# Designs tried in a protein design chat: miniprotein binders against a7ua95r516to809. Part 82

Target 1, 294 residues: a7ua95r516to809
Amino acid sequence: ASLSLLSISDLVPDLQFIFFWMSNAIEILYFIQQKSPAYMQTIELMDDKAGSKESLLSATISANEEAMTILEEVIMYTFQQCVYYITKTLYVVLPGLLDCNPFGTEPSSEQCRRAAGVCVCAVCVMPEAVRRVVSVFQTTSDLLQQYQVHSEIQSQMFAYLFFFTNVSLFNQLIDKGPARGWFQRSRVLQIQASVKILLDWAKGAGHNHLAQKFFAKFCSTVTILASPPQQLSQMSWKALCAEHPSLKPVQLHRILTQYQLMAELGPLPIWQPSSEDEAYIYRTVDLLESFENH
Below, E stands for the ipSAE of ESMFold2; O stands for the ipSAE of OpenDDE; V2 stands for 0.75 times the mean of E and O plus 0.25 times the DockQ between their complexes.

## First folded at step 6 (miniprotein)

Design de2
Fold by ESMFold2-Fast, scan of step 6:
Structure de2 (fold): chain B 294 residues (1-294), chain A 80 residues (1-80)
Amino acid sequence: as target 1 above (294 residues)
Amino acid sequence: SMTYEVTIRTDNPEDLELIAVALRILAKSMGLRVEEVRREGDTLRVRISGTPEQVEFFREIVELWLKVQGIDARVEVREV
């Protein structure tokens, strides 16, 4: 079976194995960090000759450093593997969020029956495309909880997943949006509602700060595109740049150009870039975001 | 330095792989050399070289790690 045909639930056994070793490597690392000082002190307090004691201490410090390096490499490798499998699954389901209509979803009797007594309204009204994305995040959260992964590592994982989601959604909207009709006002409002469901999940899961930080670019894009013509027309280029600092001038220019093309209401205001920004826009080739976080 | 055999017995053999990995890295962190690791059913046998003081501390660290992990296992050390 192709990996692109697998849901997140199909990857759980493989992810459990990786999370198991990541969690245990972290635990062993912390245990060694806590116990090493006592052992080093024991060596220092030996009544052996200084030369003999110093050689043993030096050798032990070197061995301890090597052990810590091995554990750090294992933690990094397993973290990268988890992120790889999760983001690969996420990438497949994310485009569905942009085609989703959350206002027209009606729950099945079977779905409501299974969810009775537990979040029945949220389960019944959540569109399938949004549910698929939320399921990836929820499964990740469940695995981190199951293996008692330290909160700092949990935060790093969700920071990367939100960063990845933001870049993926932004790039798809900007690159494919015109051909897919995603810049039409009715579609933008549907996208905005779907994204709100995702952000509400993140808030409920305790990741509101990370979601606000890493979704800024996509949220700014959707906010601009969902703005009424009368409201947006009253804003200067400088005001828009100030309100949406996450957007590069070339990105803001592309968004506003698409907005003008879809709006057929008399003359719209002139969103003229500053001379500095105009020079940047015409010299910059790269419109899309990189998945590299540095 | 002398050679010692550390024997770990558990009623849950599925824990032995984790125990073996942890024991190897714990020994390395203390500057101890692991010469051999053998699994025999519910028992793990590890041969380790070090001073008596290092090996005694290692035994204490292994027992403490097992307790912290909630793993029910019996640890024995003998000089070979």
Scores: ipSAE 0.517, ipTM 0.878, lowest interface PAE 1.8, mean pLDDT 82

Design de20
Fold by ESMFold2-Fast, scan of step 6:
Parts: C-alpha cells; structure tokens; sequence
Structure de20 (fold): chain B 294 residues (1-294), chain A 80 residues (1-80)
C-alpha cells in the first residue's frame, strides 16, 4: 500500500545519506573553527615583512569566511531536508493519536503474567497509532546517534519536531474536534493519556525540557477541555490568560467559545468577558497582524 | 608559492568521496588554491599551490581530521 511507502522505516536509507552529509559538514565546520585561531597565531608570530604578513592574514580570513559560509549553507540545507521528510511522515501518523484509546487493552493471562515480571511491556499499553508516532521520534534519535551529530543540533531538531507535532495536534483538535466528538470529556481523557505516552518517551530520551516547552500549547488546551465548566466560568479573562501563558489570548478565547457551544454536558455556564477583557482580546489580535509576527 | 601534490591512500575507497570534499573545504579555509583533484582506485591525488608553511600546516590538519573521523588513511606530500 501507499501508506507503507510513508513509514519512517522506508525513509531510513534516504535519511541516512542526509544525516551523513549533515554530520560531516558539522564536523568540518567545528574542526576549522578549532584550528583557525592556531593558524592565524602562527602567521602573526612570523618574523617577516609586515606587508606580506598582513596580506597572508587577510587572505586566510577571507578564505576561512567563505568556507564557513558554504558549510553553514550545507548544514542548513541538510537540516531542513531531514525536518521535511520527518515532519511529512509525522503529518500522516499524528491524526491517529487523537482517535485511539490507550485504555482499550485487555491483556490475556499470559500478558498479565509478563507485565508483573517485566516493567517494559509497553506494547500491551501503547496503541498502534501512538507507536507509529513514537517510532518516528525513536528512528530520528537513532540516526542522530549513529552519525554522532552534536547534542546542540540534536536539541534543535527535536525542538522543531515537538513544535511541529504540537501545532499539528492543536490545529487538528480545534478544526475537527467538535465534529468528531473529541471535545467530550471521555475522549479528551483518552487524548491526554495518548499524549502522555509520547511525553514519557521524550523524558526517557533525555528531551523532557524540550517536550515540556514545545507541547505546552496542546497540553494547556487539553487541560482546559478536561476542566469543569464551573471552574472556568468563575475566573476573570486576565486570570484565565495567566493560568495558560502558552496560549495566545485569541486562541484561548476560541477554545472557550467552542467549549461553551458544545452543550454535551447539558447547560454549560456562559462565559462573559468584561469590557476591559474584551479590549485585551482585540489588542492581541492587532499584535498578531504585525509583520514581525508573520 | 609552490605547487605540491597531496596523496591520500585508504583501504576503504568509499571514504575518498568524503575526503575529497573535506580537503577542498580545508584548503579553501587556509587560503590554498586547489589546482586538481584526481582519483586513482584507492588513491586520491590533490594538487595545491601555497607556501611551504601553509602546506605543512594543511598536512597536519588533514591528518588530525582523518584521525578524528576514524578514517584509516596515509597522507604523503611532495613538491612538484
């Protein structure tokens, strides 16, 4: 099937070539950065004519700047290519995470016996949809380690991948959630549990700080949807914004508006912003329209 | 400046493509002109122009870079 052609494992050979070139470009860049000062010092210490010494230093500086520019372009290009292929794969598998039930496993007696003796029976708890997403992140981690990519570049890549995942899940939940019943508390709790599996993977992989930072918006949204309506209606707009700093005021307003319109739990409290709170929302919209935020 | 031939031999010919790219970049960073790059089986031959001091330092950094990459290769330099 066409879906199998989009699996992360099918892309590994292509990704290996891109990671290979990225890793080598990074290593050459760091090697030049390390050796350039020593070479320049050697020229400066030369007992030679001042004019020829200055010319040699100038030529070396120019040549070094050109080489570093080329390497930076190669690193940027290969990084962008890796991100492109990995996020393209994530885009296909992420919707399944919102529509799976991590509580749905009924282990046989044999499976329960294994779980009692081994704390790592993840396949009994992890839905296939979640496993597909985790597999993309794990394969990325494995390739970064295989090609010995520097930790700072690894952190940048996972920062972007978590950011992409967060935005994609948020947009999917907001755009399709009401129609698919995802705003119902039982479904919200299932989504929260599925996302926790992903966050637990990130913690185990050493990326807990990045996951907490870049999943904040989606996690905050799920937290709001899991909150009692009575609690939300008792807070001022400014207090709600303060409790959810990862959400822009306009995003929070849209979430609350959709939540109030559901009526799935019977009569919901009507949230009424003050005139002051209303002005705050409009100010936020104006700021988002600036070219600096584009 | 004088012309030199840098000869690199490796037991793994697959490494020669990476080595050739690295040598061009390293030479450029040091202000050396690469006149020609030629591959002959397990051997890479690079002709560069520069001062004796530049070429000696280039040889040193190439050897260090190869060791850092874990590449088993022999480097020889001769004036042509």
Amino acid sequence: as target 1 above (294 residues)
Amino acid sequence: SMTYEVTIRTDNPEDLELIAVALRILAKAMGLRVEEVRREGDTLRVRISGTPEQVEFFREIVELWLKKQGIDARVEVREV
Scores: ipSAE 0.015, ipTM 0.379, lowest interface PAE 7.2, mean pLDDT 75

Design de21
Fold by ESMFold2-Fast, scan of step 6:
Structure de21 (fold): chain B 294 residues (1-294), chain A 80 residues (1-80)
Amino acid sequence: as target 1 above (294 residues)
Amino acid sequence: SMTYEVTIRTDNPEDLELIAVALRILAKAMGLRVEEVRREGDTLRVRISGTPEQVEFFREIVELWLKREGIDARVEVREV
């Protein structure tokens, strides 16, 4: 059996059908919520025998409650299916963002810095790996617009997608980064440039607040790793904790340890955890982020 | 008899697929059993089972949804 990767474009027909179901369920739920009170009031104002009016009101209330429950289940199911298909596609393309080489050369630190600068400027070059990730988000946005899904549901969708992306990228960088050379300064600068392109897309799409909220951990990680040794060496552990509150002590300690090794700052630890944080820097259970929303 | 036929006629037959899916979702949500869905030219016929009160509420919600979507369609309900 041949294994093949599905692109987001291959899933569009299935996603269109699911978004169509979700959009219609939301619209119907909205109309029941808006219409039912007026209809019940109309029944209450009817000049009818109390028994007949009470029976009709009871039947209407029961039907309304049952309909709303089932519609909420349909909305939740279709939302979960959309998220499943989209995140499955993201999972396949996200590692490419971390292993991105936009210029096709094994670059020196200087070349990567210039490359990152070019990607951030007005005439931005979008690496293919970044384009694939943006394509998933853009296709999602286009489908939500095509089926006129309410803005609240759109916000919930992108909140989850950004949450998933942040956790996936952070976990991959922390867990696999040392073995894959992703902590090398040249690679970190490329990652920073790629993330900037992704965040700029989110801003343009009207999701800047969600992107800032849900990418905080990965952005903090990349910001620290991209910092010049002269600047970072001047900051205390306490100052770094204050500047990067999204990072747990064990996560910050791991990042700083990798930074020290890759920047060749010597063998003796430069950043010492505060006595308050010392107990937490060895909590390996807190190193990687969970994909579960509590 | 607890079976009703809901007939939707529209000047834009391309809308019938959208309407059919919406009607199936709403009917299930309201505890109405969908027994049959048929398309005949500009007309969609849906056979549903439920109480008279549920079916009347269903008809009103369908008409409101069609108006909101800007779909020019006529809804008729009859007991079969």
Scores: ipSAE 0.011, ipTM 0.297, lowest interface PAE 9.1, mean pLDDT 78

Design de22
Fold by ESMFold2-Fast, scan of step 6:
Structure de22 (fold): chain B 294 residues (1-294), chain A 80 residues (1-80)
Amino acid sequence: as target 1 above (294 residues)
Amino acid sequence: SMTYEVTIRTDNPEDLELIAVALRILAKAMGLRVEEVRREGDTLRVRISGTPEQVEFFREIVELWLKVKGIDARVEVREV
């Protein structure tokens, strides 16, 4: 239990060992895949004496397929171990992202500029809570690079890490947000800014497509909650569904209900579900996301 | 190429037949020449010829495979 409180830095020695083994297994698998066609071609060019060539070719194919199965099992095991330790660390640091203030790190007005109505700080300071999350992703990226893990495996790992992060943040916001005050407009704007730092990191690391795909639900949630009352009240249920297709009807309804309560807009429902969606707004089983990848 | 002896010791000798088959398959796929495979009680000895780097990778993959299979075994490599 105490091990789940350790920083990513504390796990680096164990992770280095696992990444080392995973990289070696991948390289051997690649070697077999590259060598097998050339060797089989060599057998095919041999004189066929009493049918022995066909037997040798069949035996070589079987041996290579069995070796690849063994290597795939090793690769899968080491991949699962890396994901397990990294996601355990992420789970501990992610709640801090929902409580941090990225706007409060610059005490001087001289450090901020306005361009086309947007406020931009001259000095970039990352909140500690955001830095802890970024450090997990950066350390993972560094280890994958250090051990020269193939880009496809790197993409699969970050796909899962982003999926896990999205589910964790969405579930925490929906489940604990009302009690924690996270649906307050000022807090939502802080969350939105913090998430943008993570998305900017992902873009810089070459994972923009994966980040856009796997953070869609949480980003939609934060975007709706950050909307000004005047703007959001002019949007129909149909328009919101069209702009936020990642949200299920029950999730969208819950988000709008929380928004209505926090904005103190009164007891009347402003947003009416479509006739098609009306039956689905009460499906509580669909409210929280599953950690199981579909 | 040098000749090496890979020794595997396990508390469950019944697993040695499966281990022997897996080692032969992996060694051939990695381009290592399998000279001899001998079983003696709780110990399996595999004599292979290859480069030092190939033999080291072979040892590492074998140890990981045993861990994946949940087989408690000790792997040792020596130059013959």
Scores: ipSAE 0.012, ipTM 0.331, lowest interface PAE 8.5, mean pLDDT 77

Design de23 (at its last look DockQ between E and O 0.06; V2 from the best seeds 0.00; counts 0 for: pae E 9.6 > 1.5, placed apart)
Fold by ESMFold2-Fast, scan of step 6:
Structure de23 (fold): chain B 294 residues (1-294), chain A 80 residues (1-80)
Amino acid sequence: as target 1 above (294 residues)
Amino acid sequence: SMTYEVTIRTDNPEDLKLIAVALRILAKAMGLRVEEVRREGDTLRVRISGTPEQVEFFREIVELWLKVQGIDARVEVREV
């Protein structure tokens, strides 16, 4: 069904219900898997009066297979429902991460101080846009813990959420970045800082490995945009591709081309591909990242 | 096979819907036929057809499942 909820907090009661059913289906599945061998052995050790043992064993195997199939379908469906609603919420809040400024914004009661010509901040507050994204991840983590969902399922959930976040941010930056001013150096540095807050949260939550794996494409993109154009123009196409293996050649070419257009380069050298490099780039087909490619 | 009534009583009736679903799945996995499921206040009554050995093992599995879930409920089985 379609939900009209606007924030992760509004979604919690419905998510609790879905997580409850998912957790219970997983527990029942594991219980059947653990107890089925003992039950089969019990049947095999029964006195076989009137030839009922073979029929009972066959019926039990058939029923067990059917029950496990139904439970697996319930687990898959509830998992997909959780992912759907959580990613729908993420989709709404993620663009704000690309527009926020994590530098120089503080509450009046918590101020940046100057000591001996050096600026030191007593307390820094996370931007609201970043806080909304972190809140989605934290709420998901809390629900998984509340319902004691197995660690493998928890890892799969965060793998999907991080992958979705990466794809969403990457696609928005590639598609809308130039028009929104996101390729400007000051904006790139703000984006880097905001993403670092998300990566730091993931590390603290025990998901560092997943975050490193699934944010690689977006992180490579902001690393390139933060690099001086002159440095990039001095590298061969092969070397650029080797340093950014998470990026498809056409994606890397699009990033470099847009960077050259947006940067106020003056007399600085601009990267120019060779004829062979152009042919190699042309063989790469997709500009946007797709879920089915992973 | 004979017909048995499995009765589950809990101090938290909200759990009965989950218990009913779990019982249906566990019974099916064990090759037991569920004839009827009724809720009466704080009590769930499930009629199943099977051998005495199947039904006793089912009772043991249900009790163990309830303990694993942290559900405080009493399980009784009788032949009908």
Scores: ipSAE 0.013, ipTM 0.427, lowest interface PAE 8.2, mean pLDDT 76
Fold by OpenDDE base, look of step 6:
Structure de23 (fold): chain B 294 residues (1-294), chain A 80 residues (1-80)
Amino acid sequence: as target 1 above (294 residues)
Amino acid sequence: SMTYEVTIRTDNPEDLKLIAVALRILAKAMGLRVEEVRREGDTLRVRISGTPEQVEFFREIVELWLKVQGIDARVEVREV
């Protein structure tokens, strides 16, 4: 199937299977981890001949270690498969988030229109492009809850998905933004509003801290670009670095350079990188984010 | 959802209590419905309801658990 036709709904059956296995493996692993010490103590308290007891204990330890290793492998594998399928779906829908106009009268979801006429639910008022992204995250959340996946694994899953989303959106904005007009103030404000909707969803879903952490770079970029020229032109390079610590010097420099071009600002000495950062602003290898650094 | 009977036989009847507890925990963890647990001498019979895939996984996990525990037991699964 072409990547363009892949929806999260199409993946639900496969994801359900994977989440089922992942959840079960986690529960079994947890059970073994909790019960193994007690079991070993029980063996140790048995009045059996020292040699038989030691052999039984050793065999039990070895068997538990083997089982735990296998379960860990299953958990890792299933986690990776979930991430793979979900990120593949995100890859398809994320570009739409940068092009969407959240201030436009996009029609409410067809489902809500049929049921209640004018549905004012948070999902129905979302732009279609934002709703598609939120749907991926919501489906993931629903599946994780349905299968009662351990909270730590849920957090790790969302951490990775938010990381992936941030990298994808940031790289697209930096690379294609100038050419697509995403650096224009009106477009930036649209992007900012769309991201806010996503962050509000994450907050409502209980992932506020993770969202704030992993979207920091993209949010910083959008914040800078959304800033009025009168305000941003009064901020020094050092002040901008301090306010946006998630941005590398090369990234900040690129953003400011493109902002300057878009706003038709002359050279601004106040945005001149410090002598310390001057060497780093030319590190084009660090301009785009890597998916491997997670 | 289909109903299956899982039969576990062991040479050590004392292990059947542990096995029964483990099976209940595993079945619950897997979202399987346990309908009946019966002990008949050296044999434990567990009726579970689930999908074929769930039941096969259940078999595999039970067999793995038995191996891990060093329990020599035979696991048989049949559709009822």
Scores: ipSAE 0.016, ipTM 0.381, lowest interface PAE 6.4, mean pLDDT 85
Fold by ESMFold2, look of step 6:
Structure de23 (fold): chain B 294 residues (1-294), chain A 80 residues (1-80)
Amino acid sequence: as target 1 above (294 residues)
Amino acid sequence: SMTYEVTIRTDNPEDLKLIAVALRILAKAMGLRVEEVRREGDTLRVRISGTPEQVEFFREIVELWLKVQGIDARVEVREV
């Protein structure tokens, strides 16, 4: 079977193997780093017969340096393998976040639909699309904790996973949004609610600062699109750039263009870019984010 | 460089998997070439190639690591 169709649960045995190797390499590395000075001191206190102490110290230093270098390479390699497998599953499940309705119109009765409309948070169950994404993150978190992976490595892994998620969602919204009707205000509000559920998971999992940092571009996009026309039409191009520094000029221009179309506002002079930014709003090569341009 | 056999014996054979992983990583990191790893009951036998100084350091680090981990095991090294 193709890896593009595998769920995270299908990959758990492989991820367990990789995390086992990574966690052991980390433990051995830190053991060497913590115990090597004490061992060197023990050697220095030995009786020096025929120069054996100096030879042992030199060999120990050389072996220590080689061991640490190779262990660091093993840690890097296993980290990259984990990220590869996990992001492949994320790529499959992330598009559903843009299509789902967290307020629900699938209940069997009118009463459930009305409850969803009256107090959206009161009846917002985690949509299946959001649950699938959360399952990838939660499974990753569970494995990292099960194998007691160092907290620095855990943070780096989630930083990349959130970065990947942001790029994937942003690119799909910009690229497919017009054809899919995702720029309609009711749809934007649904997307905003779905992202809030995901951000709430990240906060509860102890990754709030990483999520705030790495979801900024997508969140800014959705915030602009969700703004009432009376409020947004009062904000100049300069003010919008200052409020949303994560957005490139071409990206902000595209978002405002889609907003104008859906709100039937027509061109607004206050949204005219500065002369310097005007040169950049036509650079289509800068519109979509690269997974490598972090 | 000479070939050595590192023998690890333990009262708790389930630790041998972790020990084997640690030995492979440490040996490779120390420039020791791992030729063979085999398990026989409560005994792990690892064949490595290196200088006498490298192998002595390797043995001492492995013994210290086992002590820190609380793994009850005996490490023996002999030239083959």
Scores: ipSAE 0.006, ipTM 0.295, lowest interface PAE 9.6, mean pLDDT 78
ESMFold2 (binder alone), look of step 6: mean pLDDT 87; pTM 0.846

Design de24
Fold by ESMFold2-Fast, scan of step 6:
Structure de24 (fold): chain B 294 residues (1-294), chain A 80 residues (1-80)
Amino acid sequence: as target 1 above (294 residues)
Amino acid sequence: SMTYEVTIRTDNPLDLRLIAVALRILAKAMGLRVEEVRREGDTLRVRISGTPEQVEFFREIVELWLKVQGIDARVEVREV
């Protein structure tokens, strides 16, 4: 609500502390897992003093399991704290992505038109709203690299962040889009271009697979809304459902209804659902996506 | 079993906090009893009860962990 709200950069010192503890807990966990077999062999090879060898081995196994449990809890807690603070920041900046115009700012001819017929741009500045979102992801990536967090955990982090981003953008577009005019063709093309910048960042960062998986719903929505009327009218309801499996029938129906209204295509489009499909749509109550579902 | 004092010295106070936590976890994972942990300036002193073989292996594991973490510290063990 306020323009003076804290940016991701303001949270970096707190995030550094949490990442520090998470990274160290992970390293201690892996160190114990790797070295425990060697230590157990040392016990097995030691002199059996008054029959204490089996008791010591049993005690070591129990202590090891307890230490592992404690470390797993620390890792889980610190991971959840990172996700919480990062997604809280994303929640504030994401709406701007739906309202910005990436086509409004002309690139400098000095920077971008140095080759005949080809735009070469080494220092293109993206829209401020897109830059704020990319900054959150870039800062997260930088922190994960700075603390040398294992790739598996990095992938889990970005999976959660992309899931959150997709749900947030989808819900805002569906819920607030009609009132904000976001379903107008010119606005949809702006949204599509802004999302492409974000997806291109994800690809460059090595997360293309995760981005494709977790952005499927929002990407399907934007793709439908950006489709030419001639193309969309050639597809049956069943074909559209098959092409966009990430969308629930009730969500697809809402999107198509908005498209029809904005394109002024008339009252009886050929992609209208059948009576059976209508029954299915009305049985599906959940229009908006849940932030709790991963 | 005998009591041993493991002494770790490093110039970074933040590293000492991390080392203190790591040592307690490593000792627990190895089934060693930690009797006392004290920090004084640049020095951490840990008293553990165990056999000479267990304590020697603990020293080796601690030195290896410090090396993996890139922490410049000295580890000494003495019988108390």
Scores: ipSAE 0.133, ipTM 0.659, lowest interface PAE 4.6, mean pLDDT 78

Design de25
Fold by ESMFold2-Fast, scan of step 6:
Structure de25 (fold): chain B 294 residues (1-294), chain A 80 residues (1-80)
Amino acid sequence: as target 1 above (294 residues)
Amino acid sequence: SMTYEVTIRTDNPEDLELIAIALRILAKAMGLRVEEVRREGDTLRVRISGTPEQVEFFREIVELWLKVQGIDARVEVREV
């Protein structure tokens, strides 16, 4: 009970200090890169003994180069610390995104009859679980803006956060989905709607390209699972592989097997893997994604 | 914004000129106003104005820079 569960709000003060250090280290590094040549020229123009001036120049060049190396290490360390704390928070909140209803609670029939306007009876509200995930991304964006972190570093941060989110959601869906009922069509449509909210946030934040790139695997999975049986049954294994290149054969096979089981379609007659793909399908080690992507 | 005095003491006074130049560059990059820089024998005193967070980060960067240079020096910061 002495240990408390930390929300993103609880981590903001620690993140503020780390972002402050990272931002200032970046600015110092760029300042040294820009001003160092002019300063070196000033030393070159000094009226001093040639040996003394050469010694000062070599010492100053070495000092600046070593300072830049250390600043780069500080930037990398603070970046990694930010990523660590943010992804640790994401890890806790992400599973909730797969097990929530973005359509909200159904209004009472009486309420719908009294109010002719559908909007007051049936509204799509961001679920608490989705709001918690969006809050992590929004807080990160706010901190990057508050400390005026360079746009390239911002892009690197969100690239990794989206990569982490994609892997986490995909692994949870594949590993725990059958036991949780997440492969049922109605649940898949809820997951699809929740993911749409997350992707819309990314688009609004200026990260649409990164989101499209790094969510490809999870989006492919949800797209397949949300497909009507009539549409999916018309696609060959080869066509599905071509439409969803982010999915490994073993992953696609697992998805289709779960789809067929939940849809009560019977055997998979039209989704027959190639002989080459069959070899990979039997390797369970390839089923879940690695966070290292090595 | 508060005023702080950063004091650097070294057994090699020859290093103080290089240190003074480096500190001016680093302080300017951090948005810190350098009010005064004076040398007294083996000691360099730099008066700067900034927030406590800026000054603490500056102290850490200065200590790190000195360590990288292999300069044996003591850094003290005091609010004036």
Scores: ipSAE 0.006, ipTM 0.261, lowest interface PAE 9.8, mean pLDDT 76

Design de26
Fold by ESMFold2-Fast, scan of step 6:
Structure de26 (fold): chain B 294 residues (1-294), chain A 80 residues (1-80)
Amino acid sequence: as target 1 above (294 residues)
Amino acid sequence: SMTYEVTIRTDNPEDLELIALALRILAKAMGLRVEEVRREGDTLRVRISGTPEQVEFFREIVELWLKVQGIDARVEVREV
């Protein structure tokens, strides 16, 4: 069956219009770049009896530069509009990804749902929340393919979308995670499984390198939260930072502090500072304690 | 320089917006002045001023561009 999302479906006509103009502007720019040298050579070979050849060349160069600038502005504008509408849609659907359970066998049919105590669903279906996010990426890919947008522009668009998704998910997890129970290991494993579905989609779509690059911070965060507390407490601060280079030391410290508060186990050992960021954290703490004791 | 009317006819009138944009950009790139662009049904009329040689080369480039884009359209040029 086809994957479709109501929000993105409502935007498809507007997106089609914007992609249409973006694709056409790119093609016209490319055409001018290919044909301009031949045209300039034609002018250069003209008989300059009237002394007009130099004026023609100068005027053509100026006109060509102006046309290319206008096309580049149109391409930039339409690209920004596409990204704006797509990320606005992503913003609405992304929080659901952190709250779904991909390990649960939710009934997809009314028949299955009404059969209390009877399991008729042998195959796990992608959670609706994950399907919504995948649908946005798939619709974007379909539109880029429909309008034959150059691969470089496609890569730039997905780089931006993955970057946005990573930042949005990371911020939501860190900001709301403790209150929503998302730091519990069982919930983190559900989040990890949901993210793997997104990463698998990206790999299938030919964007594995971009997904690995731009999802690194969120993936590292989820990996840390999925680790047993005993394992984390046995690692040195240097080792933790080295294993998660996508996380700033300050971000890593915040994650571990929140994880410690949420865990059933007692307090974890204090890690020694090993970088400028850790030194900054400890200096701030020491200053506050100094004021209280004075 | 003289004034010429470039007439583009297509069986797909929805392509005329793209064609009009392309013609304006190509004309600018070639140093031709676009005086007027008018759309009427399945026909686009563009008035440009330039030398006969410039306008003939413009016609050739426009025909080539349409072919590359896969657009089925006819290009006619007449002095006005």
Scores: ipSAE 0.007, ipTM 0.379, lowest interface PAE 9.0, mean pLDDT 73

